# VH-VL binders against Arf guanine nucleotide exchange factor SYT1 (SYT1), part 19

Target 1, 216 residues: Arf guanine nucleotide exchange factor SYT1 (SYT1), of Saccharomyces cerevisiae (q06836r405to620)
Amino acid sequence: SRRSSSIVNALSSFVNLRSSSLSSSRQQHLQQQQQLQQKLDVSLEDLPPVPAPEFSDSCKDFLIKLAPYGKFIGIILTEKDDEFKKNCLNYLLTNCFEFKNDPLDIALRKLLMFLELPKETQQIDRLIMAFSFAYYKAQKSYSKKKGIECPWSNADQVYFIAFSLLMLHTDYFNPNNKSKMTKHDFVDLVHNDKYSGGNEIPMAVLTYFYENVTAK
Below, E stands for the ipSAE of ESMFold2; O stands for the ipSAE of ESMFold2 at other seeds; V2 stands for 0.75 times the mean of E and O plus 0.25 times the DockQ between their complexes.

## First folded at step 8 (VH-VL; framework fv_inotuzumab)

Design f4 (from c10 with light chain H31Y; at its last look DockQ between E and O 0.50; V2 from the best seeds 0.66)
Fold by ESMFold2 at other seeds, look of step 11:
Structure f4 (fold): chain C 216 residues (1-216), chain A 125 residues (1-125), chain B 112 residues (1-112)
Amino acid sequence: as target 1 above (216 residues)
Amino acid sequence: EVQLVQSGAEVKKPGASVKVSCKASGYTFKGYWIHWVRQAPGQGLEWIGGINPSGGYTTYAQKFQGRVTMTADTSTSTVYMELSSLRSEDTAVYYCARETRPTFGGVSPYGMDVWGQGTLVTVSS
Amino acid sequence: DVQVTQSPSSLSASVGDRVTITCRSSQSLLYDYGKTYLSWYLHKPGKAPQLLIYEVSNRFSGVPDRFSGSGSGTDFTLTISSLQPEDFATYYCMQSIQLPYTFGQGTKVEIK
């Protein structure tokens, strides 16, 4: 089936992964900006009040106004269920990030190197949903350009796997959590999903995800 | 087999509190939001709130804000809903229900697939 | 909050009849991934609600094929192609695009 073929292709990309080198691209500049802000131990409340969008603002116009906020842009754009801010987030993720050659776990790590993860679950959800849509579109477009089948069935599948990776990571590395998610728990979570295609992921890939996420 | 099993019926006086339990089994508890829904006699279904068992994050309908508290015990795979300052209009059957697909924010396009059997709470003077 | 409204509030029908229930949302339930956040439930007194249809048109496991869902955006329909004796119940639509979740007021399907 198409979904079965997509998972097999994703596994092939996963097995053949080579370390990506960072270039002098926009990504490298954004990474340096994020690292500086982390070193300075600043919070969003330490910065000037966030400007409100104006009626005439395009997404690009508003993102330019947000540039001084660096890693906090993701938090700002997901604070409310706001259609304009959602469009701005989609614009940012499609125009300022490169996802086409990245396995999902690498793409997710790249996202979070440049954007701070919100603390509120609904904001996290909005950010990761937007990421998953942008990632899927980039993967779909790249696969079409190369004449191969896209390894993902849809953006919802991408979201569920991204959710599962992040949930495992936060659960495993939470110092207040003495009952960590086991490999069996993680595998059951993903493999029991019939709705977003988690059950289509082979056990070897799930084992690899668990071991890689819990090793860092 | 995925199941949600609730505590038994309760009779309370106005002004009291009630705490209803919902024990989950047959799946990875931490990954799924649990929602609470009630039905008063002659009325439709009404969402009360939900809880993410991982970290205990909760969201409540505005109508219940300040009167409802939801908690989770991951060691027993059990969620609790406590409703305080009870009124006669709180007489209802209370259901826990599982979000069909795990999610950060407690929403999905797949509805709520597994429901508890319901707990009748009667508030009378 | 997102509101959903059902029509009709009740209806009378005979075994074998085709029944149509309409649900309207105060805003679009379509999200960027192309998923629409609407589900349908069957509820009989003394029983828990049962998921019938998720994501507009997908039948939940074990739901007979006489139940179908359709619609898009803000307007949705549940159809029972040939009523059976076990189908006399109250039916609810629910939006799940945001919390708080909201249900329609219900449609009671009764024996004529």
Scores: ipSAE 0.694, ipTM 0.837, lowest interface PAE 1.4, mean pLDDT 85
Fold by ESMFold2, look of step 11:
Structure f4 (fold): chain C 216 residues (1-216), chain A 125 residues (1-125), chain B 112 residues (1-112)
Amino acid sequence: as target 1 above (216 residues)
Amino acid sequence: EVQLVQSGAEVKKPGASVKVSCKASGYTFKGYWIHWVRQAPGQGLEWIGGINPSGGYTTYAQKFQGRVTMTADTSTSTVYMELSSLRSEDTAVYYCARETRPTFGGVSPYGMDVWGQGTLVTVSS
Amino acid sequence: DVQVTQSPSSLSASVGDRVTITCRSSQSLLYDYGKTYLSWYLHKPGKAPQLLIYEVSNRFSGVPDRFSGSGSGTDFTLTISSLQPEDFATYYCMQSIQLPYTFGQGTKVEIK
């Protein structure tokens, strides 16, 4: 229904917080393309039909074909439950984003600075699940190189916290919502989860996330 | 204790509507999808649809499109399922059930862990 | 839509018997993070369904050790190693890889 579009728009405001940690030339290209498309108020419907992948395309080959679509690449790669597009999304997130030094909330802001969030909830899920995998791998690799313990147990834990942050932002900043999530509600949501390891996240970290997400 | 408590049994005539409530307690309501599942006499379990209380996003099985509406009242932690244009084959026990782990898309590998007690809806002349 | 089929539709057994129920999906249920989106439920007349097994083989809280799940891809099995009087019920598998959720047609386990 049309209610889902409201949630997506609220999530998009998350991207307005600035980030200073851009490192990839591909990330710079995507950012420049997105800035132009935002100034021209271009929608995906205004662009030429998205090319289909050729059987021989690598992920890189197909992503090069998608470069003109800018911020819409995330929507395109999550339209269907498609293994090739999923692999291309993983490639993009691993090779065109730099997450290893970032707290999760900052990494999410980086993601959404370059990619427009899909409107459909299953597409949002596919995007955030792919992000969470890439983020976890980057954090794990960085921690190993530094000889420190990775703060995350697995990608599913990262997904659940990313979900919780984005849901909190949507809930808190929805002007039609009369009963906003309190810090207690947010902490309770995360700490009651025993399946993705939300219950293992320290209380102080969750308090910090709540305050960062709900700050103006 | 996490609980889902449903409204009582209903008897309806063909062509009428029924609205079943499902009140949640013991957890953060907004974080979890609530699904509706029914069982007609002599039949198996059938998924009707689900709702994300955070934004009110709903998804319905195609056979119920146009006849079912799900809503959530976050102030009372209650989900409602309304089924209109009732037919005799809609006679069933209707269950609400919680998705075990919160998610955007309403699916997870962890099943549905908490179920309401069920509401018998009887549609007869 | 993803189809899920159970076998057998019913069976008769005695207390102490080993019971095996199979579930076959029309497509692989393996998805993100190596997780398989298959669960099992127990349903008795007049009661709500109860989650028994999630993600193929994990027993839900409070489920006795006699229940076990196995399988991968498209083929799954629920085993009750030594049937108890309270286990006479209808059992359902369910795929949760996509909406709409779909259940197998059910397997009724009856006393012989």
Scores: ipSAE 0.745, ipTM 0.868, lowest interface PAE 1.3, mean pLDDT 87
ESMFold2, look of step 8: ipSAE 0.737; ipTM 0.861
ESMFold2 (binder alone), look of step 8: mean pLDDT 92; pTM 0.943
ESMFold2 at other seeds, look of step 8: ipSAE 0.658; ipTM 0.820
ESMFold2 (binder alone), look of step 11: mean pLDDT 92; pTM 0.943

Design f5 (from c10 with heavy chain G55R; at its last look DockQ between E and O 0.60; V2 from the best seeds 0.64)
Fold by ESMFold2 at other seeds, look of step 8:
Structure f5 (fold): chain C 216 residues (1-216), chain A 125 residues (1-125), chain B 112 residues (1-112)
Amino acid sequence: as target 1 above (216 residues)
Amino acid sequence: EVQLVQSGAEVKKPGASVKVSCKASGYTFKGYWIHWVRQAPGQGLEWIGGINPSRGYTTYAQKFQGRVTMTADTSTSTVYMELSSLRSEDTAVYYCARETRPTFGGVSPYGMDVWGQGTLVTVSS
Amino acid sequence: DVQVTQSPSSLSASVGDRVTITCRSSQSLLHDYGKTYLSWYLHKPGKAPQLLIYEVSNRFSGVPDRFSGSGSGTDFTLTISSLQPEDFATYYCMQSIQLPYTFGQGTKVEIK
């Protein structure tokens, strides 16, 4: 719950970045709105039409306009291959989420506690690619500041492991799936990858990920 | 050894349907998109569509939309491509091919690394 | 759709010749995260296509070092430094930055 409150507060503070005197009141209002949306099982189609970006909008300006859409912001920013919306997504992930100290599975949980995963595969890809880039940069910057080696080779490796974790989760918990992905299947998937560096991930780390994902 | 093995050649009449199978082995089947590519006599390679076996999500080239259906059977590690309302111009060798790296969106910079042996489909009166 | 165009459509060459095939896309194949979504395939009659080069310049496993790829953005080249008898085939480039995947029309390399 502390993680949920932090993520909601981070996005809420984004909405009111230019007014410190109103910051906590607006954050509280947005938290209440998001709780109501969850209780009512609101879909994106139930909300007012998404505003179009204006020519002069910064990423911050547009994200402020999107704040009432709550968990749907990720879906909105990935609906098309749009340069401005992609920049806004990167801004959101860099400035409203804290990934520096998190293992990848925890960072993914934080992301998905706040943002609804899109249903369309190309939108999922855009979201998780953007997340992976932001996560990698945060990890690399943190490692450099601490004088240690970054545990990740590049953002593409992060993307591949994030993909593998999410695929395992959706496969394992799909009630229509009678043949669940085993630990052996998951390890083989990751270790067969020579192109993104999945083959470089230690077995102990993969076992940790499998057990954490399938225990939920 | 990673392999894709396709069903045998088919001879069909115009208006019929054909269903080509592609059995995968030697890798984690659910993780990889499978694409279908064909080559008609004297022509180049043409992408038909692709399928994500774990989600059942499919994408088809506009030219084939409405005539092609791709399915996957995860219990047998087999994908199928069914093409209906066959015409003589559908005479081609049909290939299944694996996306080199698993992805959500069905695209990657790594191409298609494993190909089936091809299935000749002949449509003649 | 992203289109890719090859040139030449065919060429005649002798064993030992240096062969160059070009591929041009209708839009940049460079993704914002630094990867370029272009690959090259070899295709012989009666055989399946074979991946030669992925991400512009990386040889696929088992591909001889006489094959090399280069280029960026919209312009790409496959080079065979010293043509061998087994290299007479049709070569295709393919963009994979978006679906539908699209191939060049092919370049047939024939013996003189």
Scores: ipSAE 0.646, ipTM 0.817, lowest interface PAE 1.7, mean pLDDT 86
Fold by ESMFold2, look of step 8:
Structure f5 (fold): chain C 216 residues (1-216), chain A 125 residues (1-125), chain B 112 residues (1-112)
Amino acid sequence: as target 1 above (216 residues)
Amino acid sequence: EVQLVQSGAEVKKPGASVKVSCKASGYTFKGYWIHWVRQAPGQGLEWIGGINPSRGYTTYAQKFQGRVTMTADTSTSTVYMELSSLRSEDTAVYYCARETRPTFGGVSPYGMDVWGQGTLVTVSS
Amino acid sequence: DVQVTQSPSSLSASVGDRVTITCRSSQSLLHDYGKTYLSWYLHKPGKAPQLLIYEVSNRFSGVPDRFSGSGSGTDFTLTISSLQPEDFATYYCMQSIQLPYTFGQGTKVEIK
């Protein structure tokens, strides 16, 4: 549908942002993968019925069963508020992604390179909350092992910044949006938040995020 | 200062529709869900539905499905709630309220921090 | 849907009294990532509801410290340590762990 296509295109542009942490050959592979995804009109409904978990399945067992679904695994694991699927999503994000050396915008780009963002807002919420928890734990564990202070106060702060980055990107690149979010609007959104600690993020970091997200 | 300012009181006949506006100011409008809550005379607070202004995504309580439509105009920072097929039991004060923290899913542990002044809708006779 | 139930439905109290209102939900309001999705509101006739307490026990900005919240899981309490004339109102708890949001039926705090 038009809403689905618009969101995917906007997020594909976000995922395609260059970073010094990515090599040129990996960037080219990622661009090729995105082009193939756009060229192939494959939807979840075109694939075999999603298998149900069996009583004896571990998270790993079920994820192996889901492997053929590729980019749709995130949608499948967030379709409803299901404890086992939530545990499988946490397992996937903890064991199949490496986040400890990445700034948040890069980590989010990596996530969306592999997993398609759901259309439904509560599924998006479940996916990004799980991502934020996994990212925070990786950063905290890494910081502790290196004897440095974790740059994040908690997972809820990570979630709020991830939300803000995605919202900025979808807003900025929506061609139907006549009143795009300015740098001032973005900084105001994040800096006024005292509930998730957005106000604790340095202004220079927010400026960097804005410029990275809005750059082509 | 963060504010939600609602349109004025309405008097309607049974079977008509009403459209209540809620104009936001003092914050980044697109980031925050707006909820609608009403209170009929002698009754408690009742959630009607909510809208994500940037995505246009809406969720309505079952009781109002098919009769309520919520929309947002991001250029004027305004949300609207339209309730159709009005009945006498729809007589109530209608409030818009902002989700305290921006979210994708329209839920948070932080409640609703800013409320409009309320709009009395009277469905007479 | 998640339901929340308040007790009592009404109470009479004098200025200076300690007031306790309870709220019980039909399921745990604790999210797996550590936050509890329970808030309290004050509502006076002719005025908009006002957020008092979010996430069980955190006072919203400008809320006097005589208001406190406590509880966990499914059982929650709002306490007003020394009731003031402006505190005579109806109080609501609300769960926000999922949509639709649901309020308790309200507790009317009256003079005497």
Scores: ipSAE 0.676, ipTM 0.830, lowest interface PAE 1.5, mean pLDDT 86
ESMFold2 (binder alone), look of step 8: mean pLDDT 91; pTM 0.938

Design f6 (from c10 with light chain L99Y; at its last look DockQ between E and O 0.24; V2 from the best seeds 0.00; counts 0 for: pae E 2.2 > 2)
Fold by ESMFold2 at other seeds, look of step 8:
Structure f6 (fold): chain C 216 residues (1-216), chain A 125 residues (1-125), chain B 112 residues (1-112)
Amino acid sequence: as target 1 above (216 residues)
Amino acid sequence: EVQLVQSGAEVKKPGASVKVSCKASGYTFKGYWIHWVRQAPGQGLEWIGGINPSGGYTTYAQKFQGRVTMTADTSTSTVYMELSSLRSEDTAVYYCARETRPTFGGVSPYGMDVWGQGTLVTVSS
Amino acid sequence: DVQVTQSPSSLSASVGDRVTITCRSSQSLLHDYGKTYLSWYLHKPGKAPQLLIYEVSNRFSGVPDRFSGSGSGTDFTLTISSLQPEDFATYYCMQSIQYPYTFGQGTKVEIK
């Protein structure tokens, strides 16, 4: 995507379907704002103040209001521990992303292709936790529909592996990292985990995850 | 044997900084969050923050934002906590502790299973 | 921030007594996928804290059977079924559902 990303198009389509009453000038402004963010590497603090939810807003209503913020929507929805914003994030991940056919590493790449990773670890944690819940539900539902056993034991297992892949990526691609985590160390760490079920993931799959995450 | 061994006691003047070390052994250092917890005289336990050595990610309690820095040296398997602009209320025993879940995860319900022996920091006069 | 409050702040008991300590959180510690982010610690002066119970009710390795945890949502209990001489200490609950992790104020269990 050069002029428009797939998530920008999805949000724009959602806005068009839900905001048919919006004026043409407002829609034009939203498109220009999203384009500017992509081209000029604009920071969230450089954008207009984020609107507050109205008392009667549904998750859909509020997400429409957030559409102009593009890649920053994940940061906005995780800024603080807020039950409504948590519900909106879950709604976004369930309805604007398709995870059922994706291995976890690919699903995580999709998430981060369209949403900027927050800088604060508490916000990162909230984002990855919400992603893992949405991913697990999609995988569980798909497996049930197909009459096969879900490969994941629960959302906590998904969360543990997703966070592990994120940390591995950050470690491997950090230019200032003098000593990268080896395949052997990564696989052994995850496979020895009995608390979140890392030990239930075949070592061959963990090896493949390492190779895929570090192959760039 | 999994161990966390901390640096020795320190006496500091108000306004100074202190840097406490926590050396890990017996496990894969990069795979675990390390947290810092303190106990002032007559007080309960207070969480200061934590670091993930693999990603270099840190999180600090708001009370310490701007005064605390946590770093990790993977070549020596050591975490450091530096607290600046010391005040008398910072007099405490400082503990490092390892997250129980053996790998990278964020928050977890499994607590902190291995603790350092504690480091007394006294901020005198 | 999520706050946790313990009661009582202190208690006096004899060897063999049943001791109950409660912990209440300012919000639910139950995550959507079904785990509850509460743990219990024992702390003696001059020693490091020790993990007793994780995820509400699971005894950590080597913790005697007389220690048990229970509760859900916002309300939790640590029970010592028959107090032993080595159990005189201060006990803390901790929430870990989000940063900052927060401890209760502690419950000091003293010998009568």
Scores: ipSAE 0.567, ipTM 0.767, lowest interface PAE 2.0, mean pLDDT 85
Fold by ESMFold2, look of step 8:
Structure f6 (fold): chain C 216 residues (1-216), chain A 125 residues (1-125), chain B 112 residues (1-112)
Amino acid sequence: as target 1 above (216 residues)
Amino acid sequence: EVQLVQSGAEVKKPGASVKVSCKASGYTFKGYWIHWVRQAPGQGLEWIGGINPSGGYTTYAQKFQGRVTMTADTSTSTVYMELSSLRSEDTAVYYCARETRPTFGGVSPYGMDVWGQGTLVTVSS
Amino acid sequence: DVQVTQSPSSLSASVGDRVTITCRSSQSLLHDYGKTYLSWYLHKPGKAPQLLIYEVSNRFSGVPDRFSGSGSGTDFTLTISSLQPEDFATYYCMQSIQYPYTFGQGTKVEIK
């Protein structure tokens, strides 16, 4: 098997289980384009070579150039540890996705409905870390507007929980895995984390996430 | 409580292979990257590579690419490192170490918190 | 690859002395969300390495407060404020911002 292929297959299954019925006009356009590309079974290698950024390109300028690549935009923007592409990814996730009303598991599904996950683990890290930053800022802003306390301490905490959810799904639904991760294993993984604030997540929230992720 | 326990010392001839085991206990094995680090006599610490037990994803230092293979057995919570085409400069103590925080890509600012006791591999003619 | 260099390669000191060890990287170790990917390790003959300091300045669990780390960007320092008998060892810095992970060449702290 390829280095990242089993994670990608499991995450594709995760994306297809529950989807949001509501989205912004930009999200609706991207969703429709992505669905057409999936029906045609197009791979990134079938498309023209990705254009290089020009010296004068803003993030928006470059993202417009990338629009024909649809679901592959996330893969393109995470291919290398590149400061400009990272800024473009942050711009995309902040301006073209709406996360403020979503529980983390739903927001993650929305992300993966529109963007194909990279195959390489470090590229997955870049994508999910950028998502976590955008999600945290959206949640923080929404909580402030509503006069409530943000449920998240920081973006690194969001990343760790998103990681834990995706890892749980990959493990639970891998047909070759004989020792499925139990609720106790998932709780232990999250609560042993002293560094990203995983140990601060309430049990009721973890139970909710485990049950939602392991349900088909 | 959290432990990495490695297999015993090995003596090999040039051209042979060695396979070192690293058994984890006391934590959720699948969540953490395991790295391999060696120290040759009179030398510093050298990173060889790492493995994510979830799916068996690996990354190797270029110096070892083509000669090293890392695998994981999640049923026994054990990681293996196999180094082939051994040379005298491969004589070293080999350590497994756990990435402090679980992550997709294995990189983090938190270092490697739990280390195995080390396995001496001696390559002599 | 990111290169990491330590200074000095060795030093001699007595119990109670203050020692400093420097570590310089070939590129910034600061990542997007404000974390800096530098850690310090202690290594004694016949023993496994031990994590001392993570993310520049945070002492790992059980590490005495005589150990401190500082620095930013490309320049970092480990300080032992008052050496104890158990502190005679070789010390390593490590960058983990990208693969391959790289260690400094080590600093051996010996009994004077």
Scores: ipSAE 0.572, ipTM 0.776, lowest interface PAE 2.2, mean pLDDT 85
ESMFold2 (binder alone), look of step 8: mean pLDDT 93; pTM 0.953

